# Designs tried in a protein design chat: VH-VL binders against Protein ImuA (imuA). Part 2

Target 1, 244 residues: Protein ImuA (imuA), of Caulobacter vibrioides (b8h429)
Amino acid sequence: MEAGTRTPTPVLSFGEPSIDGCFPGGGLPLGGWHEVTGAGLEDETGAAPAAFVTQLIRGLTDRKGGAVVWVARRADLFAPGLLGLGFPAARLIQVRARDEAETLSLLEDALSTQGVAAAVAEAEAPDLTAGRRLQLACEKRGGFGVVLHRRPYGGRAGGKPRLVSGSASFSRWRIAPAPSGPPPDDIGLGPPRWRVELERCRGGRPGGWILQAQEAGHGPHPFRLVSQLADHDVAAAEAGRRFG
Short names: E, the ipSAE of ESMFold2; O, the ipSAE of OpenDDE; V2, 0.75 times the mean of E and O plus 0.25 times the DockQ between their complexes.

## First folded at step 1 (VH-VL)

Design c4 (from c1 with heavy chain Y102P F104Y Y105E T106F L107T G108T D109L Y111G; framework fv_cilgavimab)
Fold by ESMFold2-Fast, scan of step 1:
Structure c4 (fold): chain C 244 residues (1-244), chain A 126 residues (1-126), chain B 112 residues (1-112)
Amino acid sequence: as target 1 above (244 residues)
Amino acid sequence: EVQLVESGGGLVKPGGSLRLSCAASGFTFSNAWMSWVRQAPGKGLEWVGRIKSKTDGGTTDYAAPVKGRFTISRDDSKNTLYLQMNSLKTEDTAVYYCARGPEYEFTTLSGYFDYWGQGTLVTVSS
Amino acid sequence: DIVMTQSPDSLAVSLGERATINCKSSQSVLYSSNNKNYLAWYQQKPGQPPKLLMYWASTRESGVPDRFSGSGSGAEFTLTISSLQAEDVAIYYCQQYYSTPTFGGGTKVEIK
């Protein structure tokens, strides 16, 4: 914008060079919106994408403060992993939407609201026009937006999958659960782990990792890097599914 | 590149003690679950015990034949794994391998062993 | 402890022919929550440490030739070498990691 210099945007750093290096600004942009989807259908992936989003947003709100708005068509349902990951219930505002158009409208309104640090909508992929409106809302208040797809590459329960927006979001993520140690012969499990693939990032590059949840106070970042996925072909995977 | 190098093996009389070391390099040692696996001459593989990463509790587990006699420890500042062997028996004669639990792709830090050292021979004989 | 039983104890196979090694666990090593079999296969050549071939029953370790394949689920597993080469002469071990690790007794593969 000014003399060829990009205006600095606040970012959420993962604290890991292999992850942060994927983003033009050295971290995940906060004044923007992002798409998160499961690596399979919900019956294959479970609550892993919602749990990943919850952990990411917890990291943000622990640093910045503010309210989190969660828009879903089932407002009587807390995300099961949300409170289990220690997310502060007092900061969560659940909003019920009656249809898809209202879900995206409420997400846009939340992102335009003073005191809202982040907003999540469980929705299908917005078209380019709606996506541009969401981006503008995020830029106006510095809000962090997430569209959490209930099916891979968009879609709805019982409906056809829709193509995920290509250019309007800052990033698109595919999330699958990863085994936490130890196996069932030991009492209890370690912290949750995810197989995390960054499929697309505006002005950046894709990547993949195994990440583990990090508790508040153990470090400034929401995740610990377990490993980098050495050889994943996100483009070929998307081409094979014919949704990219 | 991942490397594990065992040392400290040798000839010991029954009832004696010996301390094995495993020097690790090429990975973040502090994140790894580490095991000792032994192999008696001409026999199969036998798991001896493991130590979890500090993040996963740093606890130890042992196979029944060595429990109470062997102690596994780690020094993350030196990237070194140890096996303290006490009250040694002739049946403990074996090549002792240092082995790493996996960290890559869909794996957990426990269970199977993706890298092994070359082994160090312990002979317990009168 | 989970007991791992391998068969046969030894196997003589001609170059280019198929070798099949069986492994049976005393209980299922399939974890229903992630639908994974906690089973690995190793190759050990004389004077060398074991080398990981296979994990999660059928996932080939990086650098392992595609003639090696793992199959099976629950309590019964197979390692197959589709076309035996001279360098494949070794002892092969299965290992479960569903509980504290235990190994099979090994199967010696030799050229006939």
Scores: ipSAE 0.000, ipTM 0.400, lowest interface PAE 18.8, mean pLDDT 78

Design c6 (framework fv_cilgavimab)
Fold by ESMFold2-Fast, scan of step 1:
Structure c6 (fold): chain C 244 residues (1-244), chain A 124 residues (1-124), chain B 112 residues (1-112)
Amino acid sequence: as target 1 above (244 residues)
Amino acid sequence: EVQLVESGGGLVKPGGSLRLSCAASGFTFSNAWMSWVRQAPGKGLEWVGRIKSKTDGGTTDYAAPVKGRFTISRDDSKNTLYLQMNSLKTEDTAVYYCARSGREFYDLGYFDYWGQGTLVTVSS
Amino acid sequence: DIVMTQSPDSLAVSLGERATINCKSSQSVLYSSNNKNYLAWYQQKPGQPPKLLMYWASTRESGVPDRFSGSGSGAEFTLTISSLQAEDVAIYYCQQYYSTPTFGGGTKVEIK
């Protein structure tokens, strides 16, 4: 009801009502920044979060012109497999940063640059001030920002305070690999799959899905919905407990 | 324990029809990819066709010799796989096995569990 | 379709001796992107359905004795039984799953 006066915001639609329905605008805002993290330590989730992010941005670049900037402190950021689903390598600009502060500064600069459609940084969670600056940069040029964490978002348990951002991204995602999809007859290995959890979304609701990559030329959306198994199991358990 | 039990085999004349069933238990049938594999008496194994899980789109694929004559379907509420065989030929005489070709979200492509088979004889 | 050819059609091996079964595919079943061979092996005893022995060319199915081993890559594969036992008398089939599944013609293993 109250949403009738909202200004329309350009969004990236997944083309699936169960996913798009989580967002107040029917998709991910393009003039904003988002957080993506692995479900566990880097050795447990591997390249799955980065592969998810590249597939998501490939969907954007299929529809919108402009460069994609990827900022990281690593010497080798991309495995060849991350580009194997038709990501436009000619539009990718890889930038190496020396430290955390430079990583976030370069991300902000990229998002403020004319002709940049999206920018990704491999970094820890921005603090309140940095998060605000990233949001303003995205709004200025309509850019799509991603901060990619390989570790679970936040701090560790124990005697230390949990590390949290006071300036929230628009959305926060938790990614794990999922068993591969069905192989095409001539190829063998099927398209990659992810267990995708939307932990938080400003003005929206959380959700979870198994998503499969769609290759370029198979439609406007980068993912196909495989299932909501995790959400179905949780809902079934809660219903049993409530009426037990 | 995983079990696959075929039924519906028998004697049929050329040009006739038969419907085979496979009752599955001991696993989440709705997430499994299921196949039919046949074996003519004293001969080797021949893949007939498969059906993907509902989660993976529920689509079917068939070997060339049976395409257009055979139809694979499933009823996840009954944990049952079906093979509808039409326009049967003497060359279709075989033991028909139900087999699992995928588990959970994995399309294995190989067959980890097999039923005991049901004999279909196509003869005048 | 990928054509699978097994050799020999039959072999007789004394108890405790090594049995070797060969399988050749008409094209490579090695997928370069993941470096896996899409090849499985089955054992079938008279009156019984086939039983999975091996997948990914060399990964032994749970419960299968360690005397069974698979080797090879690309288009040439071998199943080896290091010390044949009486219960190993059966017909053995290779199968590719790189594309639409196809089986070899089978190799009958008998005791001498």
Scores: ipSAE 0.000, ipTM 0.420, lowest interface PAE 17.0, mean pLDDT 79

Design c9 (framework fv_cilgavimab)
Fold by ESMFold2-Fast, scan of step 1:
Structure c9 (fold): chain C 244 residues (1-244), chain A 128 residues (1-128), chain B 112 residues (1-112)
Amino acid sequence: as target 1 above (244 residues)
Amino acid sequence: EVQLVESGGGLVKPGGSLRLSCAASGFTFSNAWMSWVRQAPGKGLEWVGRIKSKTDGGTTDYAAPVKGRFTISRDDSKNTLYLQMNSLKTEDTAVYYCARDSGYSGREFYTLDAFDIWGQGTLVTVSS
Amino acid sequence: DIVMTQSPDSLAVSLGERATINCKSSQSVLYSSNNKNYLAWYQQKPGQPPKLLMYWASTRESGVPDRFSGSGSGAEFTLTISSLQAEDVAIYYCQQYYSTPTFGGGTKVEIK
């Protein structure tokens, strides 16, 4: 028997065995934090990672009450397209930070606040000590945390985020846009699609997929699987060279 | 729950060799950077060296007094850290602790971490 | 290597009184790009391994009582125990992690 208070660690299931099978618990832990970044060859909008995160959190808000806090240093905190995916605007609290240190402090504060179901910060990777504080905050209140590594306003364009350490995050993702199907037209577009790569997850395995946004009412899961990508192991290093 | 347990200490003659082991449990060992820190009897703490996670390159760094004589390695399948000590000197007499690095590794040359988890230590005595 | 110097070597403080330990580095351990001081404090009791008390110069490790506080920036740092308790009798070490880790010589805190 345990004398202390323990929070449950429910998971967000994608409803797809090839994705859910990457995680020890059969889905993304909701009492934890995760890292998301863009791929190096993004289109000029640069919005694909934020749109992916928004769709993922929308799936969570359908199941769990509470506010969603989004921390960023930019003056215009969100593109209208982020809300166009059907995200419940009434639950969104936008917070502007002055600098990187304030961004991470506000993320930790949000995750430590009663009634906050999820919090996102557009920031560089926190150190392991800060990451452990974020994880403890998530575990105590069952909150879902995301550090979104996006090119900041006035920041270095064309560079990749520094995500080379065990930052204490549960998972790390790389996101790029993928062409919609059906083709775009003048009166509407098909649902958005992403090239989604899970680089790392604790106790699990990497993977990659083409995912499409699932409309509200078309099932309990935020995405529909379009296709599975090849294994993320370095192909040139793992395969022998062939002659002829 | 989270713990590090050292073993392999003992008495050796100058010029001898000894291998220390550190068994880790209660955390994901494969993601952690690990260090060895020593303490001579009645003296202060001295960092010996570290090994990075395989994700961060699996490379090793050593303090000047032990470079070329000591080798740090890890076996992630067994959650075990090792310190191979060669050409031992009387000045190497100390309690040897294994410790987990807690900091951010993305800025390696500025981010050599604080140690949040320590073992109980194992005594190495180098005497003739 | 960065050399860490602690003062005093030892101090005796009455129960309930303030204890102050100083730590000086041979060069700045403040990284200007993130405005963080790469400095930690440890507590070591006889026969026990060191215990992390403080990191980033002023952030308390989980479970460390409020009476412990860290201050300073750049090359000069202080660990303060606002009201000494019997269980605080120990040797305290500062440590920089700006470069290859180095520790101070330690400060022994004892009851007067």
Scores: ipSAE 0.000, ipTM 0.380, lowest interface PAE 23.0, mean pLDDT 77

Design g1 (framework fv_guselkumab)
Fold by ESMFold2-Fast, scan of step 1:
Structure g1 (fold): chain C 244 residues (1-244), chain A 124 residues (1-124), chain B 111 residues (1-111)
Amino acid sequence: as target 1 above (244 residues)
Amino acid sequence: EVQLVQSGAEVKKPGESLKISCKGSGYSFTSYWIGWVRQMPGKGLEWMGIIYPGDSDTRYSPSFQGQVTISADKSISTAYLQWSSLKASDTAMYYCARGYEFYTLGDSYYFDYWGQGTLVTVSS
Amino acid sequence: QSVLTQPPSVSGAPGQRVTISCTGSSSNIGAGYDVHWYQQLPGTAPKLLIYGNSNRPSGVPDRFSGSKSGTSASLAITGLQSEDEADYYCQSYDSSLSGSVFGGGTKLTVL
């Protein structure tokens, strides 16, 4: 804290101590890039990670001006329901890419562009050289980058993603859908929920939660904590945070 | 409670084989790396190598590549360090440690929990 | 032979501040790889003290802090106590060796 020699960096806070406590700065650093993937092999798992990323970036757009660029190979990336949670559609720029190399190139271009607050690309893990370039682009402009691994890939053994393990990303997340909560009205579906696992982050600790989307105007944060996952109690370090 | 428990001390002759163990408990064994670190008597720490038990991805220090074998048996949450032919220069304390892969510009790990160590003495 | 250079020893009196340096090169700390620090009390296994240049694990007092600049890193210990007497090791990654590297270690004596 006060005695440290660390230079403060801007952060995106979740507003939840059990989540923010996983990050050394009290939130997810701006000026960096992150990896998000599905937690399982289900082919619809890609929809839940995209929805989570969209909701997270909505939290950023509530605090920061500028465009959000989304690079994907598919034309119909956003479902109307995702925008119904108050994402500022006027700030969204969707870009269609033809292949993996173009996707990562466009992500780097977007993060290097004046007036871009965040950029997402649906791609496999960048190699170390590409990862360094993305990190430099984010640091220079304070941009928020996401590489979204929409197509799940299985390892031959559990746990470890088949991504380049030494990538320069700040954090890696695994997302799965969770059953929706009760609706705020007497009809329709409740707000979406996710099983959210922070697998790795620079200078922080892993953790896991069930999070629910909050509507725009219900406070400064896009998520509400439903519960903390028991499998991550030790890794989250909240209960164990004390001097021995 | 995260715990790494290593096998007991060994006294061996040059040319003999040896396999020492490191058993993890209190966490998901397949979700973290296990590293091996040597400390010769009165000397500093030397990183030997590391394994990810979930897929047996193994990496060695250049100084130890071909001199030792690192393996893991995820069914019993145990990692191993093995020599086919010991030398007197292998006399040291050997630590296993749980490695957490940290996002940097390359492979990087910090070791958050350590085993108690296995003392290996090789003498004629 | 150590890729990361630490002073063999440092000393201080109770209540004083000491700094332990860890000097690397362009293939490790200078390339941007993070530095981690470990404390080894006499007769015990090492314990994680600082990770990722400046982060403290739960249970490590704020008297311990880390920093990194250029090709070097430093561990600062303020308000020295007798129980701080230990060996301290830095660790990073070296791209030319394609592996993790430890510093040679620094013995801290509390006078």
Scores: ipSAE 0.005, ipTM 0.444, lowest interface PAE 13.8, mean pLDDT 79

Design g11 (framework fv_guselkumab; at its last look DockQ between E and O 0.21; V2 from the best seeds 0.00; counts 0 for: pae E 4.2 > 2, placed apart)
Fold by ESMFold2-Fast, scan of step 1:
Structure g11 (fold): chain C 244 residues (1-244), chain A 125 residues (1-125), chain B 111 residues (1-111)
Amino acid sequence: as target 1 above (244 residues)
Amino acid sequence: EVQLVQSGAEVKKPGESLKISCKGSGYSFTSYWIGWVRQMPGKGLEWMGIIYPGDSDTRYSPSFQGQVTISADKSISTAYLQWSSLKASDTAMYYCARVGSSDYEFTSAYYFDYWGQGTLVTVSS
Amino acid sequence: QSVLTQPPSVSGAPGQRVTISCTGSSSNIGAGYDVHWYQQLPGTAPKLLIYGNSNRPSGVPDRFSGSKSGTSASLAITGLQSEDEADYYCQSYDSSLSGSVFGGGTKLTVL
């Protein structure tokens, strides 16, 4: 029988050793899919994660041709901040889905489509089977997939055990807004900043950072590191894995 | 310490109803799923279904959906498997088993860590 | 009938190594779901032998090991002993059935 280990795909580097060092391949796999959720903040649950995902994909579009597909169920199809900081709006294709099952099906279709570089769906976590289908779609075309959870992706209080993994994603991220430094005056907004937590990644390690958006022309990477989060140590990661 | 104790052997005729039990002890009964597995004489293991006693969430194998009812009474730490009308083809050993969790988040699937001793059900005319 | 395919029997002499295969498909082992193994001694309930592809519960000798590759898994028994005579079952999860699936079982005989 063939030794059927998955072939390594190209990666998206953050250009920051403390972040890239979390991944076995030195960056986020481009032929794979990832989960992004909000940190549970009431007034910012979807806005900051969507803006973070948009900035991440802008970094990809600087290096790779192709369309970006965004799938959502809401009447307002525009993610907050989607067109900021040099995102190429002409490459964006927005698709409206009627329900959760159609959202994931459209994401899989987009990732299987020639000429699509990245696809984002606003959805709940796929089960392992659906997640594996998404991974196969990404591997066929080298596409970058994101499932974006606009509402907190929290388990229920007390935590009923999962019978199977909730997701076959390569990585899961938790995003919250962060201050731009001193409070901006009425005219002077600095580039957006995020509290970025990598909760888990396959074959790698968790981490946390404060990241700031980089504008086009300021280097090849979409983010600048502001600081590392001190509360993301080995003990905290081990405690999370024991109950998670 | 962890034990699953099942009810005794049953001899029944086709068309009769039956309810067998599985009592858990030595752990938090409402914190673990319990599964039921059939083994026909001389045959292999077949998964029938599982229940979470904490909220009675129940999942059935397609082959057993509508053929049996799985339930639990958390006040006495007991799970049940029930037939409304037995058939000769229901003759088998029935095991209950506690569902364990895997450490591997991305590819994990549930397994059975502790098993009851089994209940032999014989259905004949 | 069985979704996971095992050889019906394997045999070996004391002290030798035997392997028991478990072959699935793209909807179960091939989809990445973990494989677990159970030992059933004659007249007894099954006992968990290996979980999560390669992990041993307390009390299981290190002579027993599990591995998984592609759509298949294997149970290896080294230093074979007469007390190892039993039926062995693999188990995984199948997405098409949304539930657990077992192999057909393998009877191991020593000598």
Scores: ipSAE 0.236, ipTM 0.707, lowest interface PAE 2.8, mean pLDDT 81
Fold by ESMFold2, look of step 2:
Structure g11 (fold): chain C 244 residues (1-244), chain A 125 residues (1-125), chain B 111 residues (1-111)
Amino acid sequence: as target 1 above (244 residues)
Amino acid sequence: EVQLVQSGAEVKKPGESLKISCKGSGYSFTSYWIGWVRQMPGKGLEWMGIIYPGDSDTRYSPSFQGQVTISADKSISTAYLQWSSLKASDTAMYYCARVGSSDYEFTSAYYFDYWGQGTLVTVSS
Amino acid sequence: QSVLTQPPSVSGAPGQRVTISCTGSSSNIGAGYDVHWYQQLPGTAPKLLIYGNSNRPSGVPDRFSGSKSGTSASLAITGLQSEDEADYYCQSYDSSLSGSVFGGGTKLTVL
């Protein structure tokens, strides 16, 4: 019996058929969780994934409202204001966690809390059990979850690399910076851009794009498509190449 | 420079014990899993098992569970493969290999980025 | 038990393109696990050639490329050179074994 599971899930659409068409529901499901990672060891990749997530969630909160919880073990990254993306501080709840287990527990708690529209945790990949719990928490309140993968913090005992990352998430993304767009009036820097790869999507297909930040009030979606990359495998093979 | 240096070739008789070694250098030994791979003469690669030297978490292929012991001594950056009682069918080349660095942790399946030179084990029937 | 299947051999002339297939099952490649490729030159240890389906480690020429679709993966070699004569292995993770699984290997002969 499929009652209750057949109701269409609300989605966060990008407004671009080449992107939205990758997802079986036409967008990223609300009530699910997703993984985002950087595309290399370059200093800028740590900031670029966080900025991408911030821009994505701002688009969600601009329509839906509600609080955003951001869990991290360090405060090294200034995610909400890194690129001047304008995330309202009154809606942001930043939480410092002491270890991986607490990070994932706080993420689960946030996603199951009324009034929380989205929650982000800077963590290693959850194991199967933790991933299943995150999914249930997202389904309970329709929350949007993100695990933002970070480089290991060093040779801590018991911080061993995962042998396999479970696929309990709906999607996994690889994000790198891209050269900024042309300045609007030839003064200052242009809007930020990202090289965005959808590496895996449950029931969907992979893809790759160059996306540009859309400023608040300049359209219904947080990103504008600059170009579509050929095949996600070709985009991944360009890691370490000169872009300039 | 990352290196895995294995102990020298061995010639043994059936029933004898043997412990071969794999010394890692040029990286943080306790931060990476180390695997063992068998290659019988003229045959392909067979995964035997894997160990995390930081906490000795050890996983075996079902084909090798109970047939060998994988261990590590983190104080000397060395992993081991050990038999209590060798068989003629244990004649093979044995490789140790390091699981990819933290820079590769975002793959959905682990891979082996550096390999030892191999240890040839010959067991005369 | 799950087996990654490769053709036993492939051949090509210098300068040509060859492909090597790697076919798995629902417990490995079909479950979404990445595929990696290794080159073993005669008399030497295996060497990582492709990881994460399509990524080349430093020092691997652009003429080597990888891809994955469904339950299968493919290694392509363009501009074939005599130095490419080797055995090639695919590798992934298998959930039923809770560990690595290798393909049977493919001997590449350069004519």
Scores: ipSAE 0.102, ipTM 0.545, lowest interface PAE 4.2, mean pLDDT 80
Fold by OpenDDE, look of step 2:
Structure g11 (fold): chain C 244 residues (1-244), chain A 125 residues (1-125), chain B 111 residues (1-111)
Amino acid sequence: as target 1 above (244 residues)
Amino acid sequence: EVQLVQSGAEVKKPGESLKISCKGSGYSFTSYWIGWVRQMPGKGLEWMGIIYPGDSDTRYSPSFQGQVTISADKSISTAYLQWSSLKASDTAMYYCARVGSSDYEFTSAYYFDYWGQGTLVTVSS
Amino acid sequence: QSVLTQPPSVSGAPGQRVTISCTGSSSNIGAGYDVHWYQQLPGTAPKLLIYGNSNRPSGVPDRFSGSKSGTSASLAITGLQSEDEADYYCQSYDSSLSGSVFGGGTKLTVL
C-alpha cells in the first residue's frame, strides 16, 4: 500500500545539515511528490507557501532543465512575484483545472510528460489512491511533484482545518511568513523569509527552521538558514493545533 | 473551557418535524468542524455528518444523506440537526462533537475531542 | 454492521490487563488512517480516550494505551480499576465511504 517504495537517488539538498539530516537520502528526493500547506491565514491565501514552493522549484530548475507546470483552479498565480524570486517564468506553464479531480489528473499527466522538471498543483487533499498515482508519475521520469494545499475560493479568516490526510507523499511542509528586514544597501524589503516546518518525512524526522530566500547566483542552494526552531517550539505548535 | 451544550430531550410523534441544537463556547466556533453522532438505544455510535460553521461546508454519512439536515448559525455559535418528518426509528441519543484540530500524521483521520451531553429524541405513536 | 469490528464484551479483575481489539479493512485502518478511542461511562456522553493511534489527551491516565498494526488497532488497559467499567469505541476514517466510522463498541466489565 505504500507509495514510493523506490528511494529516488537524486535529492535536492538544502546545504544545511540540520535540514538535510531530516531526510533519509540527505536531501529532498526527486522522483517523488510533496505536500505544502500554509499556516494560519496563509492556508487560505497561499502566498507564503506558494513563494516557498517557487523558491524550491527555482533551486531545482537551476540544476535541471525542463518546464514547470502549475495547475490551479484559479488563475491567480502572482507571476511578478515569481519573477522577483528569480523564477524562470519562460519555463512556466500554467494550466487551469475545473475541479479537484481534474487538478490531480493534470498533475499526474504533467509529471508523466517528457520535458517536465517539476509540477505543482493547488489542491485540497489527494487520497491514498491519488497519492500513489502521483508517486508513480514522479518515478516514471524523475519528476518533482508538489501539492500546494489551498482552497481555491477561500472565504474563511482562520482557515479550514483538514479533516483527513490520505496522502502518500514523501514529505509535508507547513509554511508561514517570517519577518524580514531591509537589505543593508536598500530601503526596500529584504529577501523573503519563511517559518518552515517539516511536519512529516517518510523515513525521516520532522523539523523547523527560519529560512530566507537565496537569490540566484548567490549560492548553490535556494535557501539560507536563518535559525533553527527549537524542538519544543515545534512540538508546542503541533500541540496547539491538536487541542485549541 | 471548551463546552458543547445541547438542547433538551424531545418527545415527538411520527411525521413531526424536529430541530435540535448544539451551542459551542470556550473556543472559536467558526474555526472548528462540528459533527453529529447518533446512538440508538443500547447500540453503538454512528457518524451522521459534520459542518464547518465558518462557511457552512457540510458533509454527510451516506446513511444519513437526505435523511437529516445539518446547519449552523455562527452568530450564536450554534449547530443544528433537523428532521422534516420523524420516524419511530429515529428514536436515539444524539451527540454533537467538536472535531479536533488538524492532524499531522501521514494518513490521519479526524477525531472528536469534545462532546455535548447528548439530546434524547423519542419518537412514538 | 459496523465497519470496524470490536468484541461485544471483555472482562477482567481489578489490577489485570485487558485489551480491546478493533479490526478494520484496507479502506480504513489498513489504508493507514489513524484510529481513535472513546470511553463512554454508563449514562454519559463519550469521552476522547486515545487519539492518533496512541496519544492520550490530558487527564487520561497512562494505564490506557493504544496501538495499530496492519488492519487492526488495540486498546490496552493495565491496572484495571472499577471506574474503567464502560463502553469503548474505536473510530477511524473509511475512504470508500468518505466518512468517519465507528466500531461496534465493547462493553468492559470489571469483575
Scores: ipSAE 0.119, ipTM 0.644, lowest interface PAE 2.0, mean pLDDT 87
ESMFold2 (binder alone), look of step 2: mean pLDDT 92; pTM 0.945

